# Designs tried in a protein design chat: VHH binders against q9y6x5. Part 45

Target 1, 379 residues: q9y6x5
Amino acid sequence: LPPKLLLVSFDGFRADYLKNYEFPHLQNFIKEGVLVEHVKNVFITKTFPNHYSIVTGLYEESHGIVANSMYDAVTKKHFSDSNDKDPFWWNEAVPIWVTNQLQENRSSAAAMWPGTDVPIHDTISSYFMNYNSSVSFEERLNNITMWLNNSNPPVTFATLYWEEPDASGHKYGPEDKENMSRVLKKIDDLIGDLVQRLKMLGLWENLNVIITSDHGMTQCSQDRLINLDSCIDHSYYTLIDLSPVAAILPKINRTEVYNKLKNCSPHMNVYLKEDIPNRFYYQHNDRIQPIILVADEGWTIVLNESSQKLGDHGYDNSLPSMHPFLAAHGPAFHKGYKHSTINIVDIYPMMCHILGLKPHPNNGTFGHTKCLLVDQWCI

## First folded at step 20 (VHH)

Design wl1
Fold by OpenDDE, look of step 20:
Structure wl1 (fold): chain B 379 residues (1-379), chain A 127 residues (1-127)
Amino acid sequence: as target 1 above (379 residues)
Amino acid sequence: QVQLVESGGGLVQPGGSLRLSCVASGFTFSGSDFTAIGWFRQAPGKEREGLSDIYGSSESYTSYSDSVKGRFTISRDNAKNTVYLQMNSLKPEDTAVYYCAAGEYVRGSDHWQYDYWGQGTQVTVSS
């Protein structure tokens, strides 16, 4: 049988949740598989960019999804959560499900993963759901497992996405132990449901499953606000993306806008596009705006209106609070092995290896994940 | 078509209590883990502020603003597709038009967004 892989994402699952909360189902999953304790994600640490990095192995500047909200100055197009269906935004890279889909006697399936309901390079997953947050986890899981079990050509790669604990993390903040405990328990229960479903269908022993996330969550506060209106008139720029990394499109001279913002707050770094630190790998794309504001951890960039969010993400990708985890189980993976850290772009070459796919050029390093795999030498 | 109808507002003395109701039609709010019903208020000359919301399909998750925490309680009756706001220990500062809103969390939005609003109900706290 051809190898099969299910990639699952729980949005906004901060890595240290595993240390601070109990996850009986996830721990059992880990016990019989592998754990990477920290995954260093890509800058900016947002949902669309990082999910696309997972499935392409590319930094944001390379795959072209550089934020949840984007603007292209040439075409005058906008990208957002409500407008993400134009292949224009996705076609700068080839995600793994497209690569898989183009193989003979293989098909891909997807439930709510970013980009999976869009024809990319004129290819869309054989099985997919249009994004709808109202669709239950159970229904998503049922569709994915049905497709994995009964499809012809067989589904060999599938994605499953869930919006928690990100949604609640924004609402409660990650430091709300009472509320987040309940939310995270529910997540663990969903993992239990996933495992049980796979076992019931006889898929558990033969299916490779990766459970991961795109980013963490940091605590925000009304006491840590950066008000741009105190520094610059709103008429002088267009805000393409906001907080904690604001993308600024100047309406006047860029230098003037920069000068008005550069000293706006001691808790915010202001970069001209060409001066963005190299370590971010966030420079070489036309979709990155001329000026970027980067708030310090836990600080929120606001305009006149205050933010109601108690948690947020998108900050410096070196911050532990922004890091997710990766757990995996299946015939490709060791049992009872833990690894300290990988880069999120490393997941792609690993998945390609598992599936026997030739990877597209990517920024991942296969060597970083070798120790997770039973067929690889690890010293 | 989605519709929200508030009721239960009125005049009350300081320290008194009111129970607001919000009946939702056109959708089932308990059918999704990412659909929320929230209570907002707007006082004269002030901006609208969020007070409380409730979401979750099988389990209810609630949140409260600092201004109402400990005094207000949000609850729901799934069978009636109704959300309630029990308001205790009311203060003159609580005088406002109270609105019920329905919203969703959407992937990549990074916030709960409320798209449907009721007409509001007046709450006046005065001696």
Scores: ipSAE 0.915, ipTM 0.957, lowest interface PAE 0.4, mean pLDDT 96
Fold by ESMFold2, fold request of step 21:
Structure wl1 (fold): chain B 379 residues (1-379), chain A 127 residues (1-127)
Amino acid sequence: as target 1 above (379 residues)
Amino acid sequence: QVQLVESGGGLVQPGGSLRLSCVASGFTFSGSDFTAIGWFRQAPGKEREGLSDIYGSSESYTSYSDSVKGRFTISRDNAKNTVYLQMNSLKPEDTAVYYCAAGEYVRGSDHWQYDYWGQGTQVTVSS
């Protein structure tokens, strides 16, 4: 039987939620499979960039989705949540669903994963849903399982995306145990429903399932604001993205803009593009603006307004609060194995291995994930 | 078209109570996990302030600002397509125009965005 893989993301699922909250269904899933306790994601630790890094194995500078809000200086195009469907933004890489469905007798299916409703390299997932947050988890799952069961050529790679716990994490913050426990219990129930549905349809035995996330969440506060308007007049720059990594396109001399910003707050690092730390792998793309501002953990950059967020992400990818987890179950994976950490870019070559696909050039290291896989010597 | 109509405002003594209602048409409150109905207020000369919201489809998730937590309670009746704000222990500082708004979580913007607003109902708390 051809190998099959379902990739599931629960957006904003911070790795230590597993320790701090109860997940009977997810813990059963992990007990029968594998866990990676911390996945080091890519900078900036935002939704669109990290979801694309999972499926391409590339750093943001290499795949071109460098933020949730972008401006391309060469073409003068703008990217946002409401303007994300131009293939131009996505075509600097080849995501795994494209590679998969170009194989003989294979197709791909997608329920809401970022980019799956865009024809990337003139190819869109064989079965997909246009993004619509109003579509329930149950409907997304029903479509995915229908496609996995009933398609010719068969669906061998499928994705499923859910907006929680990110949505509630922004509203409450990760430290609100009362509210987050109810949110996370619902997510655990959805994982239980997922597993039960797969078992009832006869899919569970031969389907590899990865449950992961793109980033974590840190606590924010009205006491931790950086008021950009108090440091620099709006007229001196164009704001491409605001917080916690601001992307600044100067309208006046770049050094003047830098000098106005460098003393704005001790809780913010100001970088000229050429001075962005090498460890971020966030420099070599025209979509990265000439100046970026990187807030310290838990600090919010604002434009002379209060912030309504109590949780946020996008910070330095070395911060444990920004790290998701990965759990997996299926014929390719060991049972009852726990691994401490991988890089998020390592997920792509692992998935390619499971599916028998030749990976495109990428930044992942297959060796980092060998211990998760039954067909590999753990080294 | 989506319409939100507030009612239940008026004059009340300090320490008193009011119940505001928000009736929606062209929109169902519990149709999505990521649709919220919120209550906001704006006092003269002040910025509009978020007070409380309710979201979720089968489960109800609620939030409250510190200024009203413990005194105000948000609830909804999905059969009547109505959201309520029960306001107890009212203070003169609660005097404002109160607005009902509908919003959605926007994953690319990392926030809850309220795009549909009622016209408001006046609440006056006066000795």
Scores: ipSAE 0.766, ipTM 0.908, lowest interface PAE 1.1, mean pLDDT 93
Fold by ESMFold2, fold request of step 21:
Structure wl1 (fold): chain B 379 residues (1-379), chain A 127 residues (1-127)
Amino acid sequence: as target 1 above (379 residues)
Amino acid sequence: QVQLVESGGGLVQPGGSLRLSCVASGFTFSGSDFTAIGWFRQAPGKEREGLSDIYGSSESYTSYSDSVKGRFTISRDNAKNTVYLQMNSLKPEDTAVYYCAAGEYVRGSDHWQYDYWGQGTQVTVSS
């Protein structure tokens, strides 16, 4: 029997939610498997870039999905949530579902993971759903389990994506204990349903399941706004992305734009592209704009208007508030083991190992995940 | 065809109460976890202000602006595809046109986008 893996993401699931809220179903999943308490994600700590980093093992500068909103100066193309299906954006890397289904007698399935409804290198997931946020978790799960159970060649790698707790995290902020406890309770119930469905279909014992996320969430406030219009006129630049990492394409001399912005707020760092800190691994791609603005945690960059967000993400990836977790269960994993931290790019070579795939060149380190796996020496 | 129809506005004395209704047609808002119905208002010469919204499929999740928290309560009746705003302890500064709107969470933009709007109902709080 070929090894099988289901990769599940609950968007915006901050690592310390596990300590601050009750998750009876997720804690049972962890008790019978493994937990990585903090996963250090990639900068910028946004949804599309980090989901692609999980499945490619690459930093954003290397896989080319460098933000949720992008611009390519050569082709004049724009990328956004409503305009994300052009393979041009995704073709700088090969995600694991492509590699998997190119193996003899294997296929891949996907329910809503970013990029799985795009033909990347002329290859789309063998079974997939077009992205539609109106499709319930239960329907996504039913499709995934149907494909895992009834496909020829067999589905050996599957993905499942859910928009919470990110959606509610933006609305309430992570500090709203009353509202977030109800949101997180629902997510725990969905995890319980997932496990129960896999057991009822006879998949649980031989399927490896990873439950993880792309980023966390930090509290925002109307008292922590950076008004960009107070520092620079709109006519001097094109705005590619706004907050908390603004991407600035100058329309006038770049140094002049930089100088107007550098003293705009003590709560914002302004970088010329070549001066972006090396620890971000966020420099060597044409889609990264000549100037970026990085707000301090909990600060929001606005254009002379109020912000409706009470929670946000995208900040410096060294911030614990930006870090998700990883939990896993299945024949490849130990039972009852907790690990402190890995890098999000480490997930890809681990998944390749589990599936018996040769990883493409990547930024992950297999040694960081060895202690999670039953077939490895934990040293 | 998505349509939203508000009702229940009118003239009320300070300290009084009104209940606004928003009937949705052309979609079932409880059929998606990520569809919200929100209440907004706009007073003459002021920007439109978000007041409250409600979303979720099996459970109702609600939010309130600071200006109305504790005085206004949002609720819904999924069988009637209707959202209500109970407005208590009304003040003259609550005088405005009140709108309901339908929104969706947009994962790549990290915000709730309200694209469908009712025509509005006038609320006047005056002695």
Scores: ipSAE 0.766, ipTM 0.909, lowest interface PAE 1.1, mean pLDDT 93

Design wl1
Fold by OpenDDE, fold request of step 21:
Parts: sequence; structure tokens; C-alpha cells
Structure wl1 (fold): chain B 379 residues (1-379), chain A 127 residues (1-127)
Amino acid sequence: as target 1 above (379 residues)
Amino acid sequence: QVQLVESGGGLVQPGGSLRLSCVASGFTFSGSDFTAIGWFRQAPGKEREGLSDIYGSSESYTSYSDSVKGRFTISRDNAKNTVYLQMNSLKPEDTAVYYCAAGEYVRGSDHWQYDYWGQGTQVTVSS
């Protein structure tokens, strides 16, 4: 039988939550598998971009999902959470579920993972749920496990997505120990449910499972605001994305807009597109706007409206607060092994290896994950 | 269709208390972990302000703005599909029209979005 892989994402699960809170179910999962303590994600550290990087192995400039909100100047199209189903946005890369279906006589399944309810390169996941936040974890889990167990051709790759602890992280901030303890307890319980379900169905021993996340969460405050309206008139630009990385489309001369913003705040870096630091790998795409503003950690870019968020993400991907973790269990993985760090793009070639797929060109390095795998040498 | 109806507003003396109610119809707010009922207020000449919200399907989670922490308490009755705001130690600055709203969290939005609003109820705190 072909190898099977389930990729699970808990949105906004910061890596150091594992050190600061109790996760009995997740710890058991890790004990019988592997842990990568820190995963360096891609810039910007947002949901759509990073989830697509996981399944393509590409930086955002390469796969074309460069933010949660995007604008294409040529087609005049907009991308957002309410408008994410146009294949135009996704077709600059080939996600692993498409590869899985095209290279082998296999099926893929998906529950709420970004891009999975969209035909990409004229291929859509064999089984999928349309995105709806109101659908319970239980229902998502039931569908995924049913498809993994009873499909023909067999489902060999599946994705499962859940919106916590991101939703609550935004509301409470990551430093609210009282409320976040309750939220994270619930997440651990869901992991328990996942493991129990897999065992009940006889999938546990043969299924490779990866539990990861797209980004972390940093603490915000009403005392750390950057008001753009104090620096530039709104009539001079169109705002494509706001905080903590603002995407600016000038309506007047770009240089004039830049000059009005460059000294707006000591807690914000302003970049012309061509001057964006190379380490971000965030330059070579037409969907990146002419000017971007990058707030320092914990600072919020606002207009005249006040921010109600106590936590946010999207900041510099070198910040530990932005980093998620990766845990894995199954025949492909060692037991009781911990690794310090990998890049989020490294997950793709690893998954391709596990599934026996030929990876598309990508930015990941398979060598970074060799120590996690039983069939590889670890030096 | 979704409908929210507030009640319980009125005139009170400083230091007094009021209990607002928000009855929801057309949906069950406890049916999803990512559905929230929130209380907002708008005073004359001021922007609308978020005060408190409650969400969660089995276990409930609550939040409060700094302006009302320690004085206001949000709660819900799932059987009645009703959310309450207990307001204690009221101040003249609390004078406003109070609204309840229904919203949800959506992947990639990075915020709780409230799309359905009640008609509002007037709260006046004056000696």
C-alpha cells in the first residue's frame, strides 16, 4: 500500500506555547514521534502565504500568495478572505495535493486548508470541504478520516485545518495566561480526539501525521500604534494591506509617497519594492506593491480607527514569536527525536519523499529534515 | 434571517446598575466555536466602541475592553439564545446607545467580524 500522510494545521500556534503550557495529548504524540521546536516561516508571516509555502516549498514571491489581501494592477483583481477562490491567485505554483493526484493513481482530501477548495491547474482535491468556519473540528476530522479509510483510488494525502489558537490569540494576546491556557487546553483536547479517532479506525500505525502551524503571535497594545494618517493623506495612496506589513499603492508619485512615510515612525521600516531586504525573499512578484511598511514587533499600523487586537502576526520571520512548531508521527518518522529548527519550506520536499512524489522545483532543503526520517542517514 | 433585539436600557444614577439583554434569532450562537456575540456602544460625537464579547460552542470565552473591565460582565443563556451584559458602577461616561452584534472569525481575516446588528438601546447615566 502506498504511504499516507495527514497534514494538520492549528493556525497561529506559537512554538514556545509548548514550553509555557501543558499539552498532555500533544506531548504523547511527540513522545512517540518527532518534534521540531522552531519552524522559521516565510515573510510575511500570514495565514494564506505560509500555508501555501508548506504545500509548495516556495517563498511567497515564487508561489504568488504574498499576503492575505492582494491586488493585481494588471487585471484589477483583489484577493482576500472573502474572495480567495479565483484560480488566478493560486496558479503560480503547484501544491502537493495536485502533484499527488497527477503523478500517481491516488486521491487527495482536504478540510479547510487554504487553496484546497479551488481548482489549481485545472485540478481540485478529490475530496474537499468548502471553507466554512462554522463547521466543527469533529465534522472536519470525521470527513478526513472517512476519506483516508474508504476511498478508491485511496487517499494518500490529506489536510486538516483549524482556526485556533489564532482567533483567540488575536482577541486575548499571547501573554494572557489565564485565557490562553483555556484555549490551548481545548487545542490539546482536539489533538487527543484526532489520535483517538485514528486509533479507533486502525489508521494510527500506518498513517504519517504532521501537526504544525503557519505562524506564531506577538503581544500588541494600544500604546504601540503607528497612525499613517498623521504622516500622509489618504488621497495619496491606496491601502492594499494594513498591519503589521502595509502594502501601499501610490496614487501620486511613488517618491513623494515614500518621502512622506519614510520617517513616519521609528518603529516602522519603509521600503521601496526594489529595496526590500533580500533575506525576506519578498521582492520578485508583481503582486507585491511599490511600497511596503514593516512595523516592529508588537507595533500596530492603524488609520483613524483604533485597533481592538491584543495579538497579531505578520512581522519579520526571524522573530521567535512568529515561529510555529512541527510534530510528526508515523512509519516514516523516528520515535522520541527532537530537532531544533527547520525552514517552513523544508516541509514540502520531506512530504514528497514520504509520499514517493517527485517534487516540483522548490526552495526547501531535504537535508534539513533527514534526521526526522527513519530511512535517512543523520549526521 | 438573522435578527438581534436589545433590551434593558434606561436612565440610572451614577453608581447604579443595568442589565442589558440581546435575543438572537435566525441562528444559534453556541453552534460554532467561531461565532461571537458582542456588545458595542456609541456616544454622541464619538466612534463606536467594542465593550465585550462571548464565543465558544461548548465552553464559553469572554473578553472585555479596558474601559469596562471589572464593572461589566457578559454572559449567555444557550437555551434562550440570549446574551446579557450586566453593567455595574455606571458612570456618566457610560452614557451611549448600546448595541449587540453577531459575528464570526474567518480564516485569513485576522479579526472577528460583526455583520449583524441590533437596533440599539439607550443607556443614560445622570444625576
Scores: ipSAE 0.930, ipTM 0.966, lowest interface PAE 0.4, mean pLDDT 96
Fold by OpenDDE, fold request of step 21:
Structure wl1 (fold): chain B 379 residues (1-379), chain A 127 residues (1-127)
Amino acid sequence: as target 1 above (379 residues)
Amino acid sequence: QVQLVESGGGLVQPGGSLRLSCVASGFTFSGSDFTAIGWFRQAPGKEREGLSDIYGSSESYTSYSDSVKGRFTISRDNAKNTVYLQMNSLKPEDTAVYYCAAGEYVRGSDHWQYDYWGQGTQVTVSS
């Protein structure tokens, strides 16, 4: 039988939550599998970009999902959470579920992973759910496990997405121990439900399962605001994305806009597109706007209105607060092994290896994950 | 159709208490982990202010603004599809029109967005 893999994402699960909170179910999962304590994600550290990086192995500049909000100046199209289903945005890369779907005697399934309800390169998973936040985890889990168990051709790759703890992280901030404890307890219970469901269906021993996330969460405060309106008139630019990485489309001379913003705050770096640091791998795409503003950790870029968020993400991908984790279980993985760090783009070649798929060109390094896999030599 | 109806507003003396109710129809707020009911207020000449919200399906989660924390309590009755705001230790500065709103969290939005609003109920705190 072909190998099977389920990729699960809990949005906004900061890596150090594992150290600061209790996760009985997740810890049991880890005990019988592997853990990568920190996953360095891609810049910017947002939901759509990082989820697409996981399944493509590409930096954002390469796969073309460069933010949760995007603008294409040529077509004048907009991308956002309310407008994410145009294949135009996704077709600059080939995600793993498409590669898998195109194989003989295989199919892919998806429960609300970003991009999975869009035909990419004219291919869509045989089984998928249209995104709807109102659909319960249970229903998502039931569908995905049913497809994994009863499909023909068999589902060999599946994705499952859940919006917590991101939603609550934005509301409470990651430092609210009282509220976040409750939120994270619920997440652990959901992991318990997942494991139980797999065991009940007889999938647990044969299914490879990866539990990961796209980014972490940092604490924000009303005392750490950067008001752009104090630096530049709104008539001089179009805002494509705001905080913590603002994407600026000048309506006047770019240099003039830059000069008005460059000293706006000591807690914000202003970059012309060509001057964006190489380490971000965030330069070589037309969807990246001419000027970007990058707030320091914990600082929020605002216009006339104050932010009500107590937590946010999207900051420098080198910050530990932005890093998620990766745990995995199944026949492909060791038991009781912990690894310190990988890059989020490394997940793609690993998954391709597990599934026996030829990977598309990517930015991941398979060697970084060899120690997680039973069939590889670990140096 | 989604509808929210506030009630319970009125005139109260400083230090007094009121309990506002928000009855939701057209949807079940406890049916989703990512549906929230929130209380807002708007005083004359001021911007609308978020005060408190409640969300969650099986277990509820609540939040409060600093301006009302310790004085106001949000709660819900799932069977009645009603959310309450218990307001204690009211102050003159609490005078405003109070609104309840229904919202949701959407993947990639990074914020809770309220799309449905009640008509509001007047709360006046004066001696």
Scores: ipSAE 0.931, ipTM 0.966, lowest interface PAE 0.4, mean pLDDT 96
Fold by ESMFold2, look of step 20:
Structure wl1 (fold): chain B 379 residues (1-379), chain A 127 residues (1-127)
Amino acid sequence: as target 1 above (379 residues)
Amino acid sequence: QVQLVESGGGLVQPGGSLRLSCVASGFTFSGSDFTAIGWFRQAPGKEREGLSDIYGSSESYTSYSDSVKGRFTISRDNAKNTVYLQMNSLKPEDTAVYYCAAGEYVRGSDHWQYDYWGQGTQVTVSS
């Protein structure tokens, strides 16, 4: 019987929320399993790119989902949160659920994880829910547990995605302790419900469960705006993505656009594509536009408008505010072990190991996660 | 077919109060954690301004802009599918058409997107 794995994401769950708020259910989960206190995610620190990095082990330039908003000049195709179903965008990599369900006597299940309702390499998750934010956590969990218990061939890899605390983080910002504490308490209750459901169905003992997130959240403010229209006429470029990493497709000579932008704000770095720092691993894909603008932490790029966001993400992936955590429990994992940090791309080869899958070429390092696993020697 | 109908606008003196109502049809408030009703206003010649919203399925989450915080209170009655805006300590600067709008949060949007709007109700604050 192959081992089973459930991968859960709570979107926008900043690592230091664990220190700053009460999570009795999540802390019990951690006590019985493992914790990675900080996961260094990939640049840009956005939802679609980081969820795909978790399941492919690849940097954004290598898997092709380079932002939540993308444009391909050759095909004239657009990608967005409301237009994400075209396999064209996803086909530059093979996510773990595809590899998993192509094995003999295995299937995969998904509740809303980005990409699982897309036929990637002509292969869609064996069981899935079409994305709909109106579907409750309870219904997502009910579907996942039904599929884990009742499928033939058996579901060995399952994913579950929830939009909080990201949704409320954008609205309030991470520094709004009163409002965020209510949001995070609800999330902890949902984790308690998850564990209880797995126990009641007899799944808890033999199912490996990873609870993680894609990124954190930084406080924003009306006094930290970068007004792009003050520096350049919008007729000189096409805006592919705005903030906090703007993607600029010049309509006139690229150097002219760059020169108009380079001194726009001391709180923004302007990069020609070839000058993007190597540590971002964000250069070698045609979907990365010729010029990007990277705002400093907590700064918002706007056109000629005020911003309603009090929290945002997408900033430099070296920032602790952008880092999620990872917790895990199950037969593959130690009990009561705490680890300082891994890279988000390391999760993929670890999951492949747990499931007995041959990983595709990737950017992760299995050695970084060995100490989490009972079948490995750390040293 | 989503519809939003505002009521309760009118003429009021500075320092006075009004209560706006927004009745929603074609969807249910308490059916989704990520559906919100928000109140917005637009004065002549000005951009539309977000004031307050309320969302959540079992627990209500609320937000307020700095311009109305402490003076306005948003609330809802899920059984009536209705959202209220209690406006106290009204000022002449609050004169505007007030709109109710339905919003949704989806993965990767980075914002609450308000796609459905009411017709608006006029609020005039003057002596």
Scores: ipSAE 0.814, ipTM 0.921, lowest interface PAE 0.8, mean pLDDT 93

